# Ledger of designs, part 212: miniprotein binders against b1l550

Target 1, 279 residues: b1l550
Amino acid sequence: MRLPEELLERARDIHSEAPSHRIKLDRVGSFGLKVPVEFKGFLLLAEADVWVSLPEGRRGVDLSRQVEAIYELSNPPKDPFSLCREAAISLLEKLNYADSSGVSIRFDAPLQDGESLKYYGVEISSIASDEIINKIRVEILGMTACPCTAELIRAYKSSEIAATHTQRSLGILEVSTKAEHPDPDKLASIIERAMSSPLRTYTKRPDEGGLVIRSLSNARLAEDVVREMIHLFLEEFGHLPEDTHILAAVRSMESVHMHDIYAERSFSLDEIRKEISSH
Short names: E, the ipSAE of ESMFold2; O, the ipSAE of OpenDDE; V2, 0.75 times the mean of E and O plus 0.25 times the DockQ between their complexes.

## First folded at step 21 (miniprotein)

Design lj16 (at its last look DockQ between E and O 0.84; V2 from the best seeds 0.00; counts 0 for: pae E 1.8 > 1.5)
Fold by ESMFold2, look of step 21:
Structure lj16 (fold): chain B 279 residues (1-279), chain A 96 residues (1-96)
Amino acid sequence: as target 1 above (279 residues)
Amino acid sequence: MSPEYRKLLLEAFKLIREAMKLLREGNPEEALRLLEKAFELAQRAFELAEDDPLTRLALWLMAQIRELQAEAYKKLGDKERAKELKEEARELEEEL
């Protein structure tokens, strides 16, 4: 049942009242919104979250104004980075009582894979206050080959067998910076290059054999995949501000174990450079 | 993504912007004409969609057009047609 619209005139505006407990809230918003974006010539349906801070003296947020802030900017579709930043700024303009706002946008980014497309996960955020902080997380699957098992097989009975277990591994790069968002395709490339081999959507047997052989030639521990991701990231994105924060991680779905292996390192650019230069 | 898929959707987005302007200006009949054309374009794009991400975008846009058509009919006083279009929008969103 839909209630008559005229009741809105008689009802209290609950949101503008003071709360019974005066406690500031950090994030109040609308999550799981569908918005169109244009990413590198592709039109995609993205999922967005929008939020603002709520001061201790205000009971609720004007949720319809939050939705307006992003929907007004989403037609015509535009690149998700501009949409993210502009919507975060618009939220502060529309909801003047807030000290900060945030927008996150999630989409599957297309990547050319022979004659097909494969997709990798992207989530971007812009958090606006006195300054804007930009965050990006990229997740892409690759292949890893275990060097420990490869060495054991090589050593067993002086065997010539080049073999080890291979598995899917999810690589993760997350970057938080005051600069523009790094290009997600470059982050995905760093992750794939750090692994033993990329995964393909579709391969013929000769190509599949080549991927496996490449994996054996590039056998890496999950720990060393993370180290390689950091090395490659510094080569390509070392120009970012020194207080830029990075998380590099791998979750490996090990084929010979009942459980996943996980390796992770978080660091700032200035921190990791001092660490490397000390050795 | 096929060039025709992209062309159809961008034209549909353009027609939607113009229809929304017409609704604000009190021209729901002309808005409906544009929205009918926009729906045909989005439906054609849906038929051309090559993968699940492209299919989802086309379906979502079809649902948005049905919501705007319902708003237009409500402004014309056709309450029954508006309800029918809102139900169609809901059905399209369920397919996402």
Scores: ipSAE 0.563, ipTM 0.857, lowest interface PAE 1.8, mean pLDDT 88
Fold by OpenDDE base, look of step 21:
Structure lj16 (fold): chain B 279 residues (1-279), chain A 96 residues (1-96)
Amino acid sequence: as target 1 above (279 residues)
Amino acid sequence: MSPEYRKLLLEAFKLIREAMKLLREGNPEEALRLLEKAFELAQRAFELAEDDPLTRLALWLMAQIRELQAEAYKKLGDKERAKELKEEARELEEEL
């Protein structure tokens, strides 16, 4: 049933009305949209959130215009970085009552793993106001080996390579910058290199044994992984603006406990450089 | 992703964009011709999909085409066909 034209007109009028309570809202939009993107030669269906700010004098946002803004830019599919930036800008242009806009795009990024593919989680965002802030969050699973148990077993058996428990750990890097979005594959690589070993989609038994031996040789606490992530990040991305904000985190899904171990550090590039230089 | 799959989808996206323009310009008959071709391309891509992500993308595109076809038939005054196509779009979306 087409809503009568009168109801559509009334609905438009309702959004432009003064609210009963004059309160500004920071984010109003559509969440969980499906949008096609092109990522490193792959066509992917991503999830997208689009929003704008709402001034105190306006009752509602024109949600149809928000959806149109991102879909117009998504055909043909383009890279999610450009889509985020362009859509955020387009939202401000189309919704001139908003002082800020934002777009977030989420997908599983394919990563080559020998002859197979593995995936890591990506969330790309852009927030537009007087400036554009680009945000990227990368999540990838790796493996950690516990150094504490390794030392206990080493002491007991006098073995050069001590057995220890291993677990899957989720590494997280989140970067917010006025520069372009950092390369997510580089961020994923930093996380994997900071862990005891990467995970593999497919391993033959000899390869699996080698992976375990490598992990045992690189036993790390969750805290060690976070510190290593920060160190590697500074080496690769130290050229970003000083006001760039980073979250480095690890969630270790402990195999010997029913709970996870979590470690994080939030910092700006300026802050962490001062901290390191003071030692 | 196979080069053939990619080619099919990109051509379908092009046809959809052109069809949307024709619909805005008040030419639903020509839009329908393009959308029929786009659906065939998307369906072939679906058949060539090697994994779940590629399958979902093709299904999603098929659903979007059915919705646009429904809109075109609605503009032509064929409400019955528009309803059928909208239901087909819903069924495709449920598979996502």
Scores: ipSAE 0.202, ipTM 0.679, lowest interface PAE 1.3, mean pLDDT 86
ESMFold2 (binder alone), look of step 21: mean pLDDT 89; pTM 0.889

Design lj17 (at its last look DockQ between E and O 0.86; V2 from the best seeds 0.65)
Fold by ESMFold2, look of step 21:
Structure lj17 (fold): chain B 279 residues (1-279), chain A 96 residues (1-96)
Amino acid sequence: as target 1 above (279 residues)
Amino acid sequence: MSPEYRKLLLEAFKLIREAMKLLREGNPEEALRLLEKAFELAQRAFELAEDDPMTRLALWLMAQIRELQAEAYKKLGDKERAKELKEEARELEEEL
């Protein structure tokens, strides 16, 4: 049942009142919005979250204006980085009681894999106040091969061919910076190159053999995959501001174990450079 | 991504923008003409979809068009048609 719209003139504006408990809130928002984006010539359906800060003296947020800030910018579809930043700025304009705003956009990014496509996870954010902080998280699956088992098998029969277990591993790079968002394809490439081998959408039997041989030639501990991701990141993105923060991680679904292996390192660019130069 | 799939969807998005403007201006009949064309384009894109991401975007857009058509019919006083179109939008979104 729809109520008559004339009642809006008689009803109190609950949102603009002072609350019973005058407590500032850091994030009040609408989560799980569907928005179209255009990423490198691909049209994609992304998921967005939008939020603002709410001062102690305001009881509620105008949800319609909040959602409007991103929907008005989403047609025609545009690149998700521009949408994210512009929507965060628009939130502060439309909801002038807020000290800060944030927008996150999640999508599966297409990556060419021979003649087919595979997808990897991307989440970007822009948080606006008197400055803008940009964050990007990339997740992509690859393959890892255990070097410990390979060495054990070599020693057992003095084998010329190292055999070992292989498994899917999820690589993660997350970057928070005042600069523009890093290109997600470059972050995904760093993760895949740090693994023992990329994971393919489809392979024929001869190609499968080559993939396995590559993984055995690049057997790596989860710890060393993380170290390699950091090394490759510094080569590609060492130019970012010194206070840029990075998280590098791997979750390995070990085929011979009932549990996963996890390794991670977080750092600022300034911190990691000092650490490396001390050795 | 197929160039035809992309071209169909971009034209549908353009027609949707124009229809939304017409609805704000109080021209629901002209908006409906554009929305009928937009739905045909989105449906053709759905038929061309080759993977789950392409299918999901086309279905979502078809649902958005049905919601806008329902709004237009409501402004024309056709409550039964508006109700039918809202139900179709819901059904399309459930397929996502």
Scores: ipSAE 0.676, ipTM 0.898, lowest interface PAE 1.2, mean pLDDT 88
Fold by OpenDDE base, look of step 21:
Structure lj17 (fold): chain B 279 residues (1-279), chain A 96 residues (1-96)
Amino acid sequence: as target 1 above (279 residues)
Amino acid sequence: MSPEYRKLLLEAFKLIREAMKLLREGNPEEALRLLEKAFELAQRAFELAEDDPMTRLALWLMAQIRELQAEAYKKLGDKERAKELKEEARELEEEL
């Protein structure tokens, strides 16, 4: 049932009235929208969050206009990077009482793994105000092998390749920049290369054995993985603005413990370059 | 993603845009003709879906088309058909 036009008018009036408490809100919007996107030739259904700031003198946001803004831009489906930026700008134009807006789009990104596809998590965001800040978060699973156990077993058996426990580890790279969004496949590649080995969707037994042997030869602590991620990130993305902010993290789902190991570093490009140059 | 699946969906999206324009212009009859064609394309895409992401997008698009058809029938004064199409849209969305 469409509410009578009178009820819609009353709802609009409620949004425009002064609030009982004059307090600015940073983010007001619709979360968990479904929007189609095109990512590297794949048409995908993504989840989206859209928001604007609300001034102290306005009771509520026109949520219908926010939803319309992103849906108008999503047909035809386009790349999620452009959709985020364009929608964030459109929100400010349509909701002229807002001083800031934001859009976040989440989906599982397809990645070619031989003849099959594997997926990694992507969250793309843009925040618009006097400037546009682009954010991307990439999460991908890999495998780590423990160097400590390897060393113990090596000492015990005098083996060149020591057995050790292996576990799945979640690698995370989050980048916030005034530049364009970094390529998520490159970020995923950095995470995989920083781990002991990538995960494969399908392996035959010989291939599985080879993957395990590679992981044992590249045994790394969670701390080592984070440091390697940072190193590889600087090599690939060192051209980004100095005020670019990065979070590098690993969550290791330990196979010998009931708890996870977590390591992270948050930094700007300027900060980390100064740190490395001081050694 | 198969080239055929992609082609079908992109054509359906085009027809939806045109239908939405016609609905705004007060031409629900012509909008319905385009939406029927769009639904057939989306349904065929659904049948060609090879994985969950392909299936979900096709189902979502089918649901969106049913909602637009319901709106068109409502403008034509056919409230009963509009209600049926809204229920079909809901059922499709529950499969997502």
Scores: ipSAE 0.497, ipTM 0.826, lowest interface PAE 0.8, mean pLDDT 89
ESMFold2 (binder alone), look of step 21: mean pLDDT 89; pTM 0.891

Design lj18 (at its last look DockQ between E and O 0.75; V2 from the best seeds 0.00; counts 0 for: pae E 1.6 > 1.5)
Fold by ESMFold2, look of step 21:
Structure lj18 (fold): chain B 279 residues (1-279), chain A 96 residues (1-96)
Amino acid sequence: as target 1 above (279 residues)
Amino acid sequence: MSPEYRKLLLEAFKLIREAMKLLREGNPEEALRLLEKAFELAQRAFELAEDDPHTRLALWLMAQIRELQAEAYKKLGDKERAKELKEEARELEEEL
């Protein structure tokens, strides 16, 4: 049953009351919203989270106003970075009791792969307060080849065999910065270039052979994939603010092992430069 | 992305914006005409979808249009049709 709307005028506004325990909350919001976006000419269905801080003196958040803040901006579909930032700002305007807001938008980004498309994972965030912090995470699959096994096989006497085990590896870059979000395609490219070879959506035998040969010529430990990701990141994005924070990681699904290998490094630009200059 | 797929969806989004304005202005009959066209465009885009992301977006938009049609029929007093359209929207969302 739908109750008469006139009751809204007589009912207490529970959300604006003081709570029995005056404790500030950092994130109160609506998670898992579906929103359309346009990314580099592609229309995509993204998933969004929206939230605000809640001061100690306020019992609840106006959830309908939170959802309104992003939905009003989502038709016509627009660039997800603009949507993310504009929605975060709109949240503070609509919910003036909050001292911070945040929006996350997740989608699978299309990447041209020869005649086909492949997709890689993207999550962006904008967190607004007296300043705006932008975060982006990209995840993309590539191929890695083991250099230890390759060296052993190369050293095998009376053999001209070039071989090693190859496997799928998930590369991860996260960037948190006061600057604009880095281009996710460039982050994905850094990850793929750090791998032994990219993964293709469709390969015929000649193309498949080429990918394997390429991976053998670029055999890398998971640890060195992470190091290469950092090196390539610094070459392309070293101009970002010094307090920019990065996480670089790889999870390798080793073909000859029952278990995955994981390598990770987090750092600020200031931190990594000091480390490099000490060598 | 197929240019035809993109064109169909953008036109559907435009018709949806116009239909929502008509609903706010108390013109559900006119809104329904636009929503029928929007659904046809979204359905054609669904048929052209070449991968899962394209399929998901088209299905989601079809579900949104059915919800708006249900709202329009409710304003016209056709509760049976509104209920049917809400159920159809739910079924479309389950395919996501």
Scores: ipSAE 0.593, ipTM 0.870, lowest interface PAE 1.6, mean pLDDT 87
Fold by OpenDDE base, look of step 21:
Structure lj18 (fold): chain B 279 residues (1-279), chain A 96 residues (1-96)
Amino acid sequence: as target 1 above (279 residues)
Amino acid sequence: MSPEYRKLLLEAFKLIREAMKLLREGNPEEALRLLEKAFELAQRAFELAEDDPHTRLALWLMAQIRELQAEAYKKLGDKERAKELKEEARELEEEL
């Protein structure tokens, strides 16, 4: 049932009223919108969140205008980076009572894996105020092999390559910067290179054996993976502004335990450079 | 993604933009002609989709076209057809 136009007008009037309590809200918007995007030649349906700040003197936000803002920019489909930035700016222009806006876009990014595709999780965000802050979060699964168990087995069997338990591990890189969004494929590559081995969608038996042997040869703790992610990130993205904030994390889905192992480090580029230079 | 699939969807998106403009200009009859063509293109793209992401995008676009068609028929005073098209849009969205 479409609400009568009269009810829509009343709803607009209610949003412009003074609230019973004069309190500013940081984020008011629509979450879980479906929007088309173009990512590296792929047309994809993404999920989007759109929001603005609400001043203390206004009861509600014009939610319809927020939705219109992102949909207008989504046809034709464009890259999600530009969509986030442009939509965040457009929200501030359309909703002149807001001092800040934000857009977040989530999708599974296709990644070539031989003749097949695998996917990794991407969340792209932009927050607009007096400045624009761009945020990207990348999540990709890899494999880790435990060095502790490897050492125990090595001590027992005197093997050059010791058997150990392996598990799937989720690597996470989150970057917040005043620069452009970092390339998510590069971030995914950093995560995969920091692990014992990447995961493959399809492997033949010889290829599977090679992958396992590689993992055993590169046995790493979750802590080692996070440190390696940070190291590789600094090599690839050390040119970003010093106030760029990074979260590097790993969640290891342990095969010998019912619980996961988690490790993280949050840092700014200036902070971590000072830490490394002090040693 | 096949080049044909991409071409079909991009053409459908173009027709949708033009139809939306016509609806704003008060020309629902011409908007409907474009939307019918857009739906055919989106449906063909759906049939060519080889994976879930491409299938979902095509279905979503078909649903959006049905909603716009319903709006056009409402402007023409055909409330019954508008209701049918809205229901079809809902059914397509449930498959997402």
Scores: ipSAE 0.468, ipTM 0.809, lowest interface PAE 0.9, mean pLDDT 89
ESMFold2 (binder alone), look of step 21: mean pLDDT 89; pTM 0.891

Design lj19 (at its last look DockQ between E and O 0.84; V2 from the best seeds 0.00; counts 0 for: pae E 1.6 > 1.5)
Fold by OpenDDE base, look of step 21:
Structure lj19 (fold): chain B 279 residues (1-279), chain A 96 residues (1-96)
Amino acid sequence: as target 1 above (279 residues)
Amino acid sequence: MSPEYRKLLLEAFKLIREAMKLLREGNPEEALRLLEKAFELAQRAFELAEDDPYTRLALWLMAQIRELQAEAYKKLGDKERAKELKEEARELEEEL
């Protein structure tokens, strides 16, 4: 039921009032909006969050204007990177009392897997103030094989390729930068290459066997995967600004335990370069 | 995603933009004609959708068109038809 225009005007008046407590809020907005995007030629329905800061002297935010800002920019559908940046800027222009704004867009990104598609999770964000900060988070599943169990079995059976337990592992790369958003397919590729093997949507028996053999021949701890992700990231994205912040993480869904193994490293590019150069 | 699916949706999006402009200009009758065509295109896209992401986008677009049609009928003074179209929009959104 659309509220009568008179009720909307009354609501606007309430939002402009002084609050009972003069406290600034960092983020006020609408979360879980559905917005169309175009990603690498694919038209997709994404989820979006939009917010602005609220000064201490204002009771509420004009939420309708926030929603209008992103929807106006969403037709025709455009790439989610431009949508995030443009919407964040538009929010500051439309809501002149805000000193900061933000937009986050989430969707499952299609990735070609032979003749089929697989998907990985993407969250693209932009935060606007005096500067624009772009953030991207990529999550993709891969496979890990345990080197510890492999070593034990190798010692027992004297096999060149030792059997070991394998599990699905979630790799995560999060990048925050003043530069443009990094390419999510490149980030996904880094994660897959850092694992023992990628996952496949469909495998024929010979292909499945080859994938398992590859995994066993490339056995890695969760810690090894994170270190490899960082190494590969530096090779591909070492040109980003030195103040670029990265989170590299792995959650291994262990097949021999009821719990997951988790490893992470948070760092700036300048910090990690100094660390590596010191060895 | 098929080239045909993409073409249908992009044309529907175009018609929606034009219809929204006409609604702002006070021409709800012409807006309705464009929205009817847009709905047909979105429905055809829905029928061609091969996977869940494409189905969801088509359904969402159909719901948005029904909401705009309801707004146009409200401007024309047809409150009953506007209510029916809003209910159809809600039903489509529940399938998302």
Scores: ipSAE 0.519, ipTM 0.826, lowest interface PAE 0.8, mean pLDDT 89
Fold by ESMFold2, look of step 21:
Structure lj19 (fold): chain B 279 residues (1-279), chain A 96 residues (1-96)
Amino acid sequence: as target 1 above (279 residues)
Amino acid sequence: MSPEYRKLLLEAFKLIREAMKLLREGNPEEALRLLEKAFELAQRAFELAEDDPYTRLALWLMAQIRELQAEAYKKLGDKERAKELKEEARELEEEL
């Protein structure tokens, strides 16, 4: 049952009061909003989270104004990076009691895969305060081939058989920077090139054979996939600010194991360059 | 993505923007006229949807249009029709 609107005139504005416990909150907002976006000519339904900081002197946030900040910017649909940044800025302007705001947008990005499309995961964020910090996480599947099993099979009866187990592996790159968001297609490309082979949505038998041979020729430990991701990232994005933070990871869904293999490294550009140059 | 799908959805988004302006200006009758056309366009786009991302966007837009139609009927004092349209919006969102 809906209550009469006139009651608002008599009711206290609970949100504008001071709380009984004066403790600031870092993130107060609406999570899981559905928003339309346009990514590289594709119209997609994305998921967004919207938040602001809440000072110790304010009991609650104006949630409807928060949600309005992103929805007012979402029609007509626009590029998700612009939507993310503009909504974060709009939040600070509309909710002037907050000293920071944040927006995250998640979608599956289409990528041309021969005659078909494949999709990879993208999550972007913009956090606005005195400055804007941009974060992007890209997740894409590739194929890995185990070099350990390949060596055992090669050594078995001293044969020329090139074989090993292959599996899908999820590559992850996450970047936090004061610069603009890196292009997600370039991050996805780095991940795929670090793998033994890309995954395809459709491959005819001769091409499928070629992909398998490619993966066997590029057999890599999960650890070396992560190292290669870092190497390729530095080649492409080494120009980003020195305090840019990166996470590179691989989760390999091992075909002959009941469990996954995981490798990860996080670093700033400054840290990794010192590490490499020390050798 | 089909060029027809994209064209239908972008036109539906345009009609929604105009309908929302009319609702703010106190003209729910004309807003309803635009929203009926917008729903037809979104429904045609839904029928053209080729895979999950396209299906979900078209379906979501149909639900948003039903919510706006419900708002318009509420402003006209037709609470029964507004309630029916909100139920339809809920049903559409459950398919997401």
Scores: ipSAE 0.612, ipTM 0.875, lowest interface PAE 1.6, mean pLDDT 88
ESMFold2 (binder alone), look of step 21: mean pLDDT 87; pTM 0.871

Design lj2 (at its last fold request DockQ between E and O 0.86; V2 from the best seeds 0.72)
Fold by ESMFold2, fold request of step 22:
Structure lj2 (fold): chain B 279 residues (1-279), chain A 96 residues (1-96)
Amino acid sequence: as target 1 above (279 residues)
Amino acid sequence: MSPEYRKLLLEAFKLIREAMKLLREGNPEEALRLLEKAFELAQRAFELAEDDPFTRLALWLMAQIRELQAEAYKKLGDKERAKELKEEARELEEKM
């Protein structure tokens, strides 16, 4: 049953009232929305979060208009970078009381892996205010080999036989910049190249031995993987604005330990250049 | 992802846009004809899906079409069919 139109006209707009406590909120929104995207010719189902700031004088946000801002832009499916930026701008236009908005879109990105596809995690964000800040986070699994165990076995066996334990490691690159989002495939490539060996979706038994042998030939500490990620990132993306912020991290699921090992470094491009030039 | 999978889904998305316009214009019967065609295309794409991400998108789209069909039947006064279609949409989403 619908309410009579006269009653709806008399009802006050709760959202536009002043709150009992005049406190600004940084993020008010809808999280976990399902949206279709097109990424490099693939149609994918992504998960999106949308939000706006809420000034201290406004009691609530119109959540239906927030959801509308992204859904009306999602058919036909478009690339997630354009969707993210355009939806963030649309949020500020539709919710003119907000001084900032944000959209985050996450999906598993396909990457060619021989005859099949493998997938890595991508989260794309745009924060709009008087400027737009673009953020991208990439997560991809690879293999690492322990150099400490390799050295112990070498010392015991006179270095003729290479052996160590191997484990899966999750590599992470996150970039915040005023420039366009870096290509996530390039970020994924940087992470994989920093590791001891890539992790394959489909591996026949002979290829499994090859992956282990490659890992043994390129044994690295989690700390060394992070350093290599930073080195490779600077080679490819050192041209980004000086205030670009990066986080590089590795979480290793160590085969001989009961808990994961974690290493990370965050920096701006200006900061890391000064650090490197001081050596 | 096969070229046919992509073609089927893009046509389904197009029919959905047209059906949503028809629903806003008060034409639920014509919207239902487009939505039945859209569902057939999405179901064919589901059958072609080779990887879990492609399966999930096809199932999600089939569920969205069932929700729109339910809305159309509500406008036609068929509440029982609308309830059935909403339940089918939930079942499709659970398979994702």
Scores: ipSAE 0.768, ipTM 0.930, lowest interface PAE 0.7, mean pLDDT 86
Fold by OpenDDE base, look of step 21:
Structure lj2 (fold): chain B 279 residues (1-279), chain A 96 residues (1-96)
Amino acid sequence: as target 1 above (279 residues)
Amino acid sequence: MSPEYRKLLLEAFKLIREAMKLLREGNPEEALRLLEKAFELAQRAFELAEDDPFTRLALWLMAQIRELQAEAYKKLGDKERAKELKEEARELEEKM
């Protein structure tokens, strides 16, 4: 049933009306949009969230304009970093009542693993106001080996390479900066290097054995992994602005019990430099 | 991702942009010609997809093309064909 066109002329713009309660909202938008992107030569389908602030005097946001803004910028597909920044800016231009906007783009990033591809999780965000803040979150699975069990086994059997339990661990790096988004492949590399060993999509028996031996020779607590991630991050990204915020975290899916071990540190570059210099 | 897959999709995206312009300009017949070609390219890309992420993008693009074709047929007054194309779009999205 098509509504009579005459009803459109009579219909109030509900979104432009004053709300019953004059309260500003920080984020109003569309979440879970599907948008094409080009990431390092790969064409991918990403999920996107788009939002703006809503002033106290406006009842609702023009959601259709938000969706249009990101889709106009997504054809042809472009890199998700530029798409995120450009869309955030475009939202402020198109929705002039907003004092802030934001875009978040999520996808599984392909990473070359020999002749195959493995994937890691990426979330790229930009928040626009008087300034632009860029955020990136990288999540990648690796393997950890427990040093405590290794020490117990060593003490018991006097072996040069002590057996220990191994588990999958999720490493997380989140960076918020006024600079450009850090390279997610570099962030993923930091996480993998901080763990006992990387995971592989396909292993032949000799390769699997080598991976396990490597992990045993590089046994690390979840706490060790987080500290190593921070150390490696400072070496690679120490040039970022001092007000750059970082979250480094590990969730270890422990094999000897049914619960996970979690460790994290949140810090600014200024804060962590002062901490390290004091020792 | 093969170079051919990328080429096919980028050309399909181009044709979609042109078709959308033609639809706005009130030329649905010419838009349909471009969309048919775009669909063929996207379908070929789907057949060449080596991994799930690439398959999903191709299916998504095929669905978007079907929706645009449905819009064009609606402008031409062919409501039946428009309905069929919308259903095809839905079926493609369910495969993603």
Scores: ipSAE 0.604, ipTM 0.858, lowest interface PAE 0.8, mean pLDDT 90
ESMFold2, look of step 21: ipSAE 0.750; ipTM 0.925
ESMFold2 (binder alone), look of step 21: mean pLDDT 88; pTM 0.878
ESMFold2, fold request of step 22: ipSAE 0.756, 0.764; ipTM 0.927, 0.932
ESMFold2 (binder alone), fold request of step 22: mean pLDDT 88, 88, 88; pTM 0.877, 0.880, 0.882
OpenDDE base, fold request of step 22: ipSAE 0.571, 0.570, 0.566; ipTM 0.850, 0.849, 0.848

